# VHH binders against Ubiquitin fusion degradation protein 3 homolog (ufd-3), part 16

Target 1, 271 residues: Ubiquitin fusion degradation protein 3 homolog (ufd-3), of Caenorhabditis elegans (g5ees6r586to856)
Amino acid sequence: PLVPVPDFYIIGLAGKGEKAIAKLKELNEKQDAFQLNPDQINGLEELFVLPTSSNYSSEVTQSAFEMSLQWPVEHLTPVLDFLRIALTHHSLNSYFCDRERGQELVGRLIAILVSDPADVALKVLVCRCIANAFSHPVGRNLFASTELSTLAPLVVRQVLNEKTVLQMSAATALANWSLALLQQSEQCEQLGPKEDLLRAILNGIESVDSFGYLGEDAIIRLLQALVTVMWGDASVIRLAKNRNIAQIAARLKDAVSNDSGKNIARDIVEM

## First folded at step 5 (VHH)

Design d4 (from s2 with D31S G54E T106E; framework vhh_7sr4_2)
Fold by ESMFold2-Fast, scan of step 5:
Structure d4 (fold): chain B 271 residues (1-271), chain A 120 residues (1-120)
Amino acid sequence: as target 1 above (271 residues)
Amino acid sequence: EVKLVESGGGLVQPGGSLRLSCAASGFTVSSYEMGWYRQTPGKQRDLVADIYSEGSTKYGDSVKGRFTISRDNTKNTVYLQMNSLKPEDTAVYYCAAGTESLYGEEFDYWGQGTQVTVSS
């Protein structure tokens, strides 16, 4: 079944990262402060040759990110591309998402989305970093407990962007977020964040005139996020019904042609 | 070294269906943006469907709801399922592969094309 979200989605490697590496080197030459040395560049390149989710940690790789994340926002595209891969490795996930560095990471991602950069790639990669942070417990804990009322609406806004790659990356982040919150609630640790995520999603989509411009796969991930955050929770389901989720789901159903999406949307309508 | 080979084209009556295949060699389709484009004599190539490395899809307005792009990573092949075919779908269909548009790059590789004719 597709609902609840069956496992965390990982936005993995595309080739050997030749474009990201080339752009990183190009932009590195433009840096005055925080320019990477050859060992630091090599430490980032290693991420494309390691299996995802391996237990990898390197002080050189950590220092490369600490330097390159200080670059101007307009130069961060390849840095964030390497970061989303790093977040799939257990030790690097823990390094970036722990008590010491986690809030700084969240703050950086929020700042980029708030600035609404013209370069869509920056918004795509922020969403991919968020999605991949959920691949390990430390990242799940960070984002499940972060400022949902601040970050979640910014991610929902990206689902509604005209570019399908951004829609999909943002919807994937929401799907992973919903699963992390569901797993936490099954341990009876935190319940309030599920309502906050649901409110953020419904606030963002309830006034959209048409979903026809959204890619089908993004609609399906969004539907998965909605069902997953409501799964087995009478209070969250009641909130959703009071927010007229049935009407919203019916409109999403009209915008999707494949059976999987139609079936999920129909189940929400008939709740 | 790098090669895209299309197959599955042919003659079909209006309302019929065809499935086009694009077999890739020399690279992995799951790592690339893959697309189907079509060209009618005297016109430029038009987008039919794209599938991005992360799995999202995009369709040209005239085919949305009728055509479906998919890929089989184990067979290194991309498909275009065409349903409810119309005479205006008559064209040469091309398979294309390129680096994700994240860094502003067009398709790097194109197949030779396969003819689709929809005629009563």
Scores: ipSAE 0.104, ipTM 0.439, lowest interface PAE 3.1, mean pLDDT 86

Design d5 (from s2 with D31S G54E T99V T106D; framework vhh_7sr4_2)
Fold by ESMFold2-Fast, scan of step 5:
Structure d5 (fold): chain B 271 residues (1-271), chain A 120 residues (1-120)
Amino acid sequence: as target 1 above (271 residues)
Amino acid sequence: EVKLVESGGGLVQPGGSLRLSCAASGFTVSSYEMGWYRQTPGKQRDLVADIYSEGSTKYGDSVKGRFTISRDNTKNTVYLQMNSLKPEDTAVYYCAAGVESLYGEDFDYWGQGTQVTVSS
């Protein structure tokens, strides 16, 4: 039997702040418009010393993001690194993902992925922002209600990238998205978004002959996304079977060595 | 200052198991890409296993399904569990630490190496 992912993944660990802070300060000095003042920089630095369970927000930190998100795309790497951490804090998650600002956030993330920047770090950090948006209810509601037809295929494309860090970040975002849609469907009687996410995933991966180049953990997150979006839903399961998911899952199973991944893939084949 | 110290190497028969440890000091392993690399006689170092700051892993093709990389953040230590060992796994095993290249900066910190010999 299918077993859904039990909780949302959060991507954020201590010790990366020093490099992000140094790069932010370097790029800040190059800005002609939207240059951050010292108070705004201090507001961003605070994010790396707070635990993820803290209810942190400040108007200075909010203003720092409103300024720095307007920087050229090629300068956004440290900004997005601070943003992914900000999204793990309840008040900042609500600020960025609420009714007023949520669609602008989604639009910015889409624009970066659509531009297909040569710098893999930008794509990694966009996927980490999406993944971490699911850490709180407001972000879950935003992405559960957002238009999947544009964003989901862009994220699926990143799962297939050669860089394992990008594969993992993108697959984690899909796993979180699938859980948010499952929880939303249990409240609202609307099942369309789950089918849309399943279609986006299958459209992206169905033509892949071998997944051997993917990292095992990325494959496991992808399998978790598939089982979670199908769990307890006869209509979604029927769609998946009609799209020959059993053969796709068999190829994913061939690419994993650990029992966890093999068991999830087997459960998809046997459903 | 950054230091990596490997332990756990030794002589083992084919089909046996070993667990290598890499104790880090001067930095936090959870914030770095950590890896195990090996150098076989007369060859360059090659990848055995990597673990990234976010927890994802990557393995060399010859060790997939047999070796497992893990870390204990509280002990600031990275491990390599080696099962079903083969004579071709005989090598000096090195622990390595690097900053993820999100900011275009690579730091190569390497341990002293530990010898693994698989022989009857």
Scores: ipSAE 0.072, ipTM 0.405, lowest interface PAE 3.1, mean pLDDT 85

Design d6 (from s2 with D31S G54E T99Y S101T; framework vhh_7sr4_2)
Fold by ESMFold2-Fast, scan of step 5:
Structure d6 (fold): chain B 271 residues (1-271), chain A 120 residues (1-120)
Amino acid sequence: as target 1 above (271 residues)
Amino acid sequence: EVKLVESGGGLVQPGGSLRLSCAASGFTVSSYEMGWYRQTPGKQRDLVADIYSEGSTKYGDSVKGRFTISRDNTKNTVYLQMNSLKPEDTAVYYCAAGYETLYGETFDYWGQGTQVTVSS
């Protein structure tokens, strides 16, 4: 089934990464204070040679990120592309998402989205970093405990962007977030995080005039996030009904043509 | 070695349907941006459809609503379902694969092409 979200989605990168590597080298030449040396560049290139399922981390690769994440925001596109790959590797996921560095990572991603850069690629890659952080337990724990009131509305805004690739990346991040919160609620009782994610999603989409411009796959991923965050939780379901989710789901249903999306939306309407 | 092999082309009457297949070896299709392009004699290649690693799709304006791109990860194959075919859809159809980094639309690998002819 598609609901609840069956497993965490991983936005994988494969192949040689020639374009990302070339862009990294180009922008590296423009840096004054935080320029990468050849060993650090080689450490980042290694991420494209290894399978995404491998457990990889090195001091050189870590130092390359510590330097390159200090670059101006307009130069961060290839850096975030390497970071999204790094987050799929268990050791690097732990490095970036642990107690020492996790809040710094979250703060950096928030700062980029708050700055609302004109370059859509930056927003796409932030959403992909968030999505891929959920590929391992340390990242799931970080984002399950993250301040949802600030970050979640920023991600929901990206679902509503006109570019379908950004819509899908952001909706995938929300789907993974909803599954992490569902799994956390099965392990321990904690106040409000599922309700906070639901409120962020509904606040973002309630007043949208038309969903027709959204890609069908992004709508389906968004519907998966909504069902998953409500799954088996009477209080969250009550909140959703009070926010008139049935009317919102009916409008999302009208914006999809395939049976999968229509079926999920129908189930919300009939809830 | 990366290799793309197209199949499923042929002759069909207007209003008919065809499904093209692109079998990949040497890499995993789910991790790449995959596309279908077409070319008529004497013209450059034009976009038919793209699919990104997480499943987002993009279509050329002339085929929206009629064609659907999809992939089967277990078969490492990308498909193009073509419905309501028109004479102007006659072309050689090419499968393409590129690394998805958002830096451009250029594909690194191309198949040999398969002919589609729509005629009475």
Scores: ipSAE 0.018, ipTM 0.332, lowest interface PAE 5.7, mean pLDDT 84

Design d7 (framework vhh_vobarilizumab_d1)
Fold by ESMFold2-Fast, scan of step 5:
Structure d7 (fold): chain B 271 residues (1-271), chain A 120 residues (1-120)
Amino acid sequence: as target 1 above (271 residues)
Amino acid sequence: EVQLVESGGGLVQPGGSLRLSCAASGFTFSSYEMAWYRQAPGKGRELVAGITSGGSTSYADSVKGRFTISRDNAKNTLYLQMNSLRPEDTAVYYCAAGIESLYGETFDYWGQGTLVTVSS
């Protein structure tokens, strides 16, 4: 079944590395400060060879990110592409998402999403970094905090972008976020974060008259996020009903032709 | 080693049909967006049809209603069914794969191409 979200989605795999590596090397030559040395470049290249679920972290790989994340925003595309892969590795996920460094990561992602120099590719990769951060417990804990609620509305905004790749990446991040909060609530019975995520989603989409321009896969991920954050929770369901989720779901249903998507939307309408 | 190998091209008369295949190996096919591009002699490459990992399809206006893109994830194969072929469809057809292009709107992997000639 598609609902609740059955497992955390991982975006992107090793194999796309050749273009990212070439662009990284090209942009590295343009850097006046924070230029990577050959060992640091090799440390990043290793990420495209390692399995996605890895327990390894390299000090040289960590230093490569500490340097390259300081590059101008318009040069960050390959850096964030390497970062999204790094976040699928347990030790690097912990490195970036722990209590001490996690807020710096979140601040950097927010800064890129609100930046005028940030193009669609950068926003796509920010959403993919967020999605992949949920692949391990440390990243899930970072994004499960209500203190991070400023990020959720920015991600919801990206679901509504005209570019289908950004829609899908953002919707996937929301689907993973909803699963993380569901799993947390099943162990701790905490309601605040689930209500905050639901409010962020509904605030972002409630005034949209037609979802016909959204890619079908993005609509399905968004529907999965909505159902998952409400799953088995009478309080969250009541909040959703009071916010007219049935009308919103009906408009999402009108925009999808896939039976799976239609069935999920129908179930929300009929709640 | 990543590779995309196109087949099915050839000479066909106007109004005829051809089915192109693209055999993919060396990557997780089911995770990738796939596309068919074409390049006529002396012209740039243009997108013909695309299909997402989830199966959603898109088509260039010039081929809508005539061409059908599909994929078989179990066989790691992409297809393009071309019906009602016109002389203007004459081109080298390329298979392309990418999670989504983030580097100049180009796909990560390309095949070598297969020639389609629409003429007697």
Scores: ipSAE 0.028, ipTM 0.326, lowest interface PAE 4.4, mean pLDDT 85

Design d8 (framework vhh_gocatamig_d2)
Fold by ESMFold2-Fast, scan of step 5:
Structure d8 (fold): chain B 271 residues (1-271), chain A 120 residues (1-120)
Amino acid sequence: as target 1 above (271 residues)
Amino acid sequence: EVQLVESGGGLVQPGGSLTLSCAASGFTFSSYELAWYRQAPGKKRELVAGITSGGSTVYMDSVKGRFTISRDNAKNSVYLQMNSLRAEDTAVYYCAAGIESLYGETFDYWGQGTLVTVSS
C-alpha cells in the first residue's frame, strides 16, 4: 500500500511556531525596505492556529508575504517556513500557485536552490514549500506544468545531500511530484512530464558511489517516487529499463534495512 | 568533520547554579539555530531552550526566568546558564544544531549529552 504514493505527504506543524515567529520578528527589525507592520506579522502568526481545512483568504496575510519575500535571501528562512504552512491552505495555495503568480514563485525557489552560499536551512524549506504546494489542485497543476528540466534536477541534488533532514524534505517533494504527474496523466494522457521527472531522478542518482549515507525514510520516498512515475505506463517503464533502473534499484535495496523499502526496490528490479 | 561537544554537567544541590557549554566545529555556526534538549530516565526528550542565528530565544515554561541560553559566534559556542536548579531538572542535556524553526523538527547535529544531577 506504499506504491503508488497513496496520498500527498504534507509537512505540517510540529508546534505553535514560536521559534519561526521569534526569528521573523528579529529579521523584520533588520529590514531597510519591506519591513512588516504589526498587522502583517499577526497575519502570519495566525497561520499556525488555523486548520488546514479552512478556506479563508486574508489580504493582510497575502501582503505580509508580498513584502517579506522581497527580503535578502539570507533573511528568508522564517519567511519560507511560514510560506510552507500557507501552501497547505486552499486559498493561499491558489494565490501563490495560480497562473499569475506561480512562475514568480518557481523562479524564487530555483534561485535559492542554485545559490552556492545558500544555507542548508533555506534549501530544506524550499523543498518543504514544493512538497506542500502539492496539497491542493492549483499547486499540483503549477508543478505538473513546470519546466522539469530546470527544477527537478535541483531537487534531486538535495536528496543526495549529507544532511538527512534535507534528504527527507527533497525526497518527499519528489514523491508528491510523481503522484501529481500520475494523476494528471490519468486525466490528460500527457507522458512528457513523467519522462522528464524520471530522467531527472535517474541522471542524479545513477552515478552515486554509495547510498549508505542516505536515511532509510528518504530512500523509501525516493523508491515511491520512482514506482509512482512509472505506474501503469509502458512508455515510462521502457525508458526506465533502458536506463538500467533494475541495477539502480538493487543498489538502493542494499542500502535499506526496512522490509517495506526492500519490497519496493525488489518490485522495481522485477519489472 | 561535524562535532558538538558539551561540557559543564555534574552534581549540584537544589537552588544551585550550573553553566553548560557546547563547542561546535565543522559547519557554518553563525547560520544555524542552536538548542538545548533534555531527557530524564523514562521520559521523552524535550526542548529546554533555543536560540536563532540572530539571537532570538525561546524557553519551555518550567525554566523561564531560571535558565538563559546564549551564543558566541566568534567562539562557535552556545551556553545554557541554569539558576535555581530543582530536582526535576535532573536529566541528560543535549546540544543540537539545525534549522529547527518549529518544535518537534529534526536537528541536523546532536552532541553526546551531559548529565546534570540536582540532589541534596
Scores: ipSAE 0.012, ipTM 0.257, lowest interface PAE 8.7, mean pLDDT 84

Design d9 (framework vhh_h_nbbcii10_fgla)
Fold by ESMFold2-Fast, scan of step 5:
Structure d9 (fold): chain B 271 residues (1-271), chain A 124 residues (1-124)
Amino acid sequence: as target 1 above (271 residues)
Amino acid sequence: QVQLVESGGGLVQPGGSLRLSCAASGFTFSSYDSYELGWFRQAPGQGLEAVAAISGSGGSTYYADSVKGRFTISRDNSKNTLYLQMNSLRAEDTAVYYCAAGTESLYGETFDYWGQGTLVTVSS
């Protein structure tokens, strides 16, 4: 089944990153401060080529990110492309998402999402970093405990963007977020985070008259996020019903052609 | 790793029709649906022209003004194949047709992967 979200989605586990590597090297030459040395560049390249990296120094890779994340925002596109891959590795996920560095990472991601007009590529990569952060426990803890009132609405805004790649990346981040909150609630009672994520999603989409411009797979990810955050929780379901979720789900259903999406939306309408 | 292979080109008379196919390997059309897919062409002695594109989700399509109403782009995820149905062909449609796929528009608006091309000749 597709609901609740069956496992965390991971974006960007394959390929050699030829364009990212070329752009990183180009922009590195322009840096007066925080310029990467050849060992640091090699450390980032290995993330695409040798994902097991059993004989590779993670400290060199860590230092490469500590330097390159200090670059001007307009130069961060290849850096964030490497970071999304790094977040799929247990040790690097822990490094970036721990108590010492996690809030700084979240702050950087928020700063990019609030900038307008921002490069669509940067916003895509921010959403992919958020999605991939959920691949490991430390990242799940960081984003499950982050300020939902600030970050979640910014991600929901990206689901409504005209570029389908950004829609899909943002919807995938919301789907992973919903699963992390569901799993956390199954381990212990929690106050408010599922309701906060539901409110952020519904606030963002409730005034949209037609979802026909959204890609079908992004709609399906969004529907998965909605069902998953409500899953087995009478309080959250009541909140959703009071917020006209049936009417919203009917409009999402009208925008999908495939049976999977229609079935999920129908189940929400008939709750 | 990613490979695109076009087929279906050939000689047709003006007013005829052809369907081009593009078989993808090394990735899947249904995987996160982040691939943008399109058809481009290059006529003899001219530059590349965008013909049609379909979003990774399959919901949005683009057509060049010169082919609107005559060409239809579609995809079949189960076959991992992109199609271009070309109707009411004109001599000016004579070109090498290329299939292209972009994982995302992160480093420009250009597609990342290209096929080898298939020749379409429209003449009497």
Scores: ipSAE 0.061, ipTM 0.399, lowest interface PAE 3.6, mean pLDDT 83

Design e3 (framework vhh_7sr4_2)
Fold by ESMFold2-Fast, scan of step 5:
Formats: C-alpha cells, structure tokens, sequence
Structure e3 (fold): chain B 271 residues (1-271), chain A 120 residues (1-120)
C-alpha cells in the first residue's frame, strides 16, 4: 500500500471558551425550563481551560449538561459545542457514553440528524461529538455496539451534504468509527460489524451522480474511512468488491487533485 | 446567491478612524452569526469582533474599547467602526457569516477581504 491506515483518532479540540460561553448565556436567558444557574455555567467554562483527556469529573458540570441537553433543538448549538469538548475528558466520556446514559445520547444525536428542515450547524456539532467520543474506550464501545444500520446511514448522508464543513465533520466521524472497528477486530471479538459500516457508506455514495461538489479534504477522509474498514479483512474486502468499490474509488480519485487522496484511492482499487 | 462584499478599507494615519462595511446578499444578517477577522502577512486570521444572532458581541483583546461591531437590518449590512487606529491594526480585514458551527470560528461564508493600512 502507498498510504498506511492511521493508528490515531482525529479529535477536534479547537475553540474559544469565551465565545462559546457568551452564546450559551444568551440562549440560557431565553429558557423557560432547564435554565442553568451560574455554578453550572462556570462548570462548562472550565472545560476549555482543562488539559485534554484529563480525568475531570464534576457533578455541577454533569448537571449543566443534563439540564441544557433538554433545551429546544434550535438552542442546542452551544450545548453541543461544550459536549464535544467534554467527550475528550476521560471521566465525562465515561459518564455520557456508559451503559446507563449511552443509548440516550445516541438517541438524542439521531433525533438531531433526522430533523427536518436540516440544521447544518447542529448536524456539524453532532458529527464532531461522535468523532470526539472515540477519544476514549467507553465512547468507542458505545458506537461499536450501537445500531449501525440506523446511525451510520445518517452520518453518511451528512458527508454528502452541500456544506463542506458538514462533509468534513461527518467524514471524520466515519474515519474514527472505521478505526475503532478495525482495532477491536484485531484485539478480540469485534463489537460492531465492519460490514454494516461499509454497507452504509457504499449505499450512500452509490446514489451520487457526481462527487464534484464535495470538498477535496472530505473525499480524502472518506477514502481513509473506506480503506480502514476494509483493512486486512478478506470478508469485508469481498463485500466491497461485490459492491463495485473499484469503480467508486476511481470516481472519488477523479474528484481529487491531491496525490495523497489519489494514492489512497489506488490502494482501495488494488485490494 | 450568498455573497459578502467588504468596503471601507484604505490608508489612514495613526489615531485616525475607518468604518468597514460588509454587504450581504442571499441571506438575512440578523439571523446569522457575523464577524470580522483580520490577517497580517505570515500569520493566521485573528478575531476582531463577532455579533451573534441575538445581538450580543465579542471583541478580540487588542481592539476592545476602540472598535465597535454593529448591523443595519434594513441595509442587510454589518459594520466595523475602528477608532484610535494603531500601526499594529494594519491587516486585511475579512467579513464572515454562519449559523454558529462551533466556538473555533468556523463560518459558512467569507468575504474577499479589504486592506487597512495604518501609517504615516
């Protein structure tokens, strides 16, 4: 292979805490129910100053999310912005993704992704929350064990959206998902079927007449997700070949000018 | 369809004032998070000022007290009033718009930029 599959998760940590807090406070004042108190707002603000992946645990911060996640969908953007950061902290990742709360989180994210009319900002942040959930084992286990046939097609739909920022955030979530399934299949029994994720990706992109509207970086990240989920697995490779992966990869290659993207597409064709 | 056009840049002496305008088409500015960012050669873009859909504002530390962001809904335009200009304010100024994607300053749309030069 020309390009090795990555061995690290892509985590989005960039953010200005003061900007996020300003928007949160603005929307908090509009809440009739589940309004945050000053201690809860301070607990969220702390997330942007703590070291990444720290073992941070705060009951007040947990309660702030329990309250604010109940806000109307159209007010959730700053809440999900804090949540994506929270998911990079080991204790908060475990809190939200564990056996007790994990399926409620997944259900909430699905509800946003199926909302009509589409809210691009919220869907971007949902994809970033999913991507960041893979920073720790509890989050990886949650998404590996979730109903892939329901969530994965919704994420793939976001890769195909017109907005490049949504394409990129969704492709990143798929890339992390692929890596989690690959690593788990190598160490022990796979917790989620790689075939289901591959089917979701191929079902979505097979329906696309032209990839010219997709951002190049999103295509490269999508190609990385494909090669990763197929890596070293004869049955997954066989499924992909049966679904015309060589032709799909060639079409994606034609939509990129960057050598790294062309090399990944070539590797997929040659599997 | 969606377009941001900046104007009002130019050469000004230290201590002077300029008003930048960002004319938007294809959407309503009051429904979007709007911002001004600046870039000096060789450096990344820095926050100058944001105005959120609810009307609250946020300023970069170096411009607080000197610059004011505002919007005119009838003109569908966002302004940046720059007072007490310093040579350090010399940069290309960009207008940005988005529905609030995240706290990192990600926006759907960016203008082409307008040059501001503060020198004698």
Amino acid sequence: as target 1 above (271 residues)
Amino acid sequence: EVKLVESGGGLVQPGGSLRLSCAASGFTVSDYEMGWYRQTPGKQRDLVADIYSGGSTKYGDSVKGRFTISRDNTKNTVYLQMNSLKPEDTAVYYCAAGEYLDSSGTFDYWGQGTQVTVSS
Scores: ipSAE 0.017, ipTM 0.365, lowest interface PAE 5.5, mean pLDDT 83

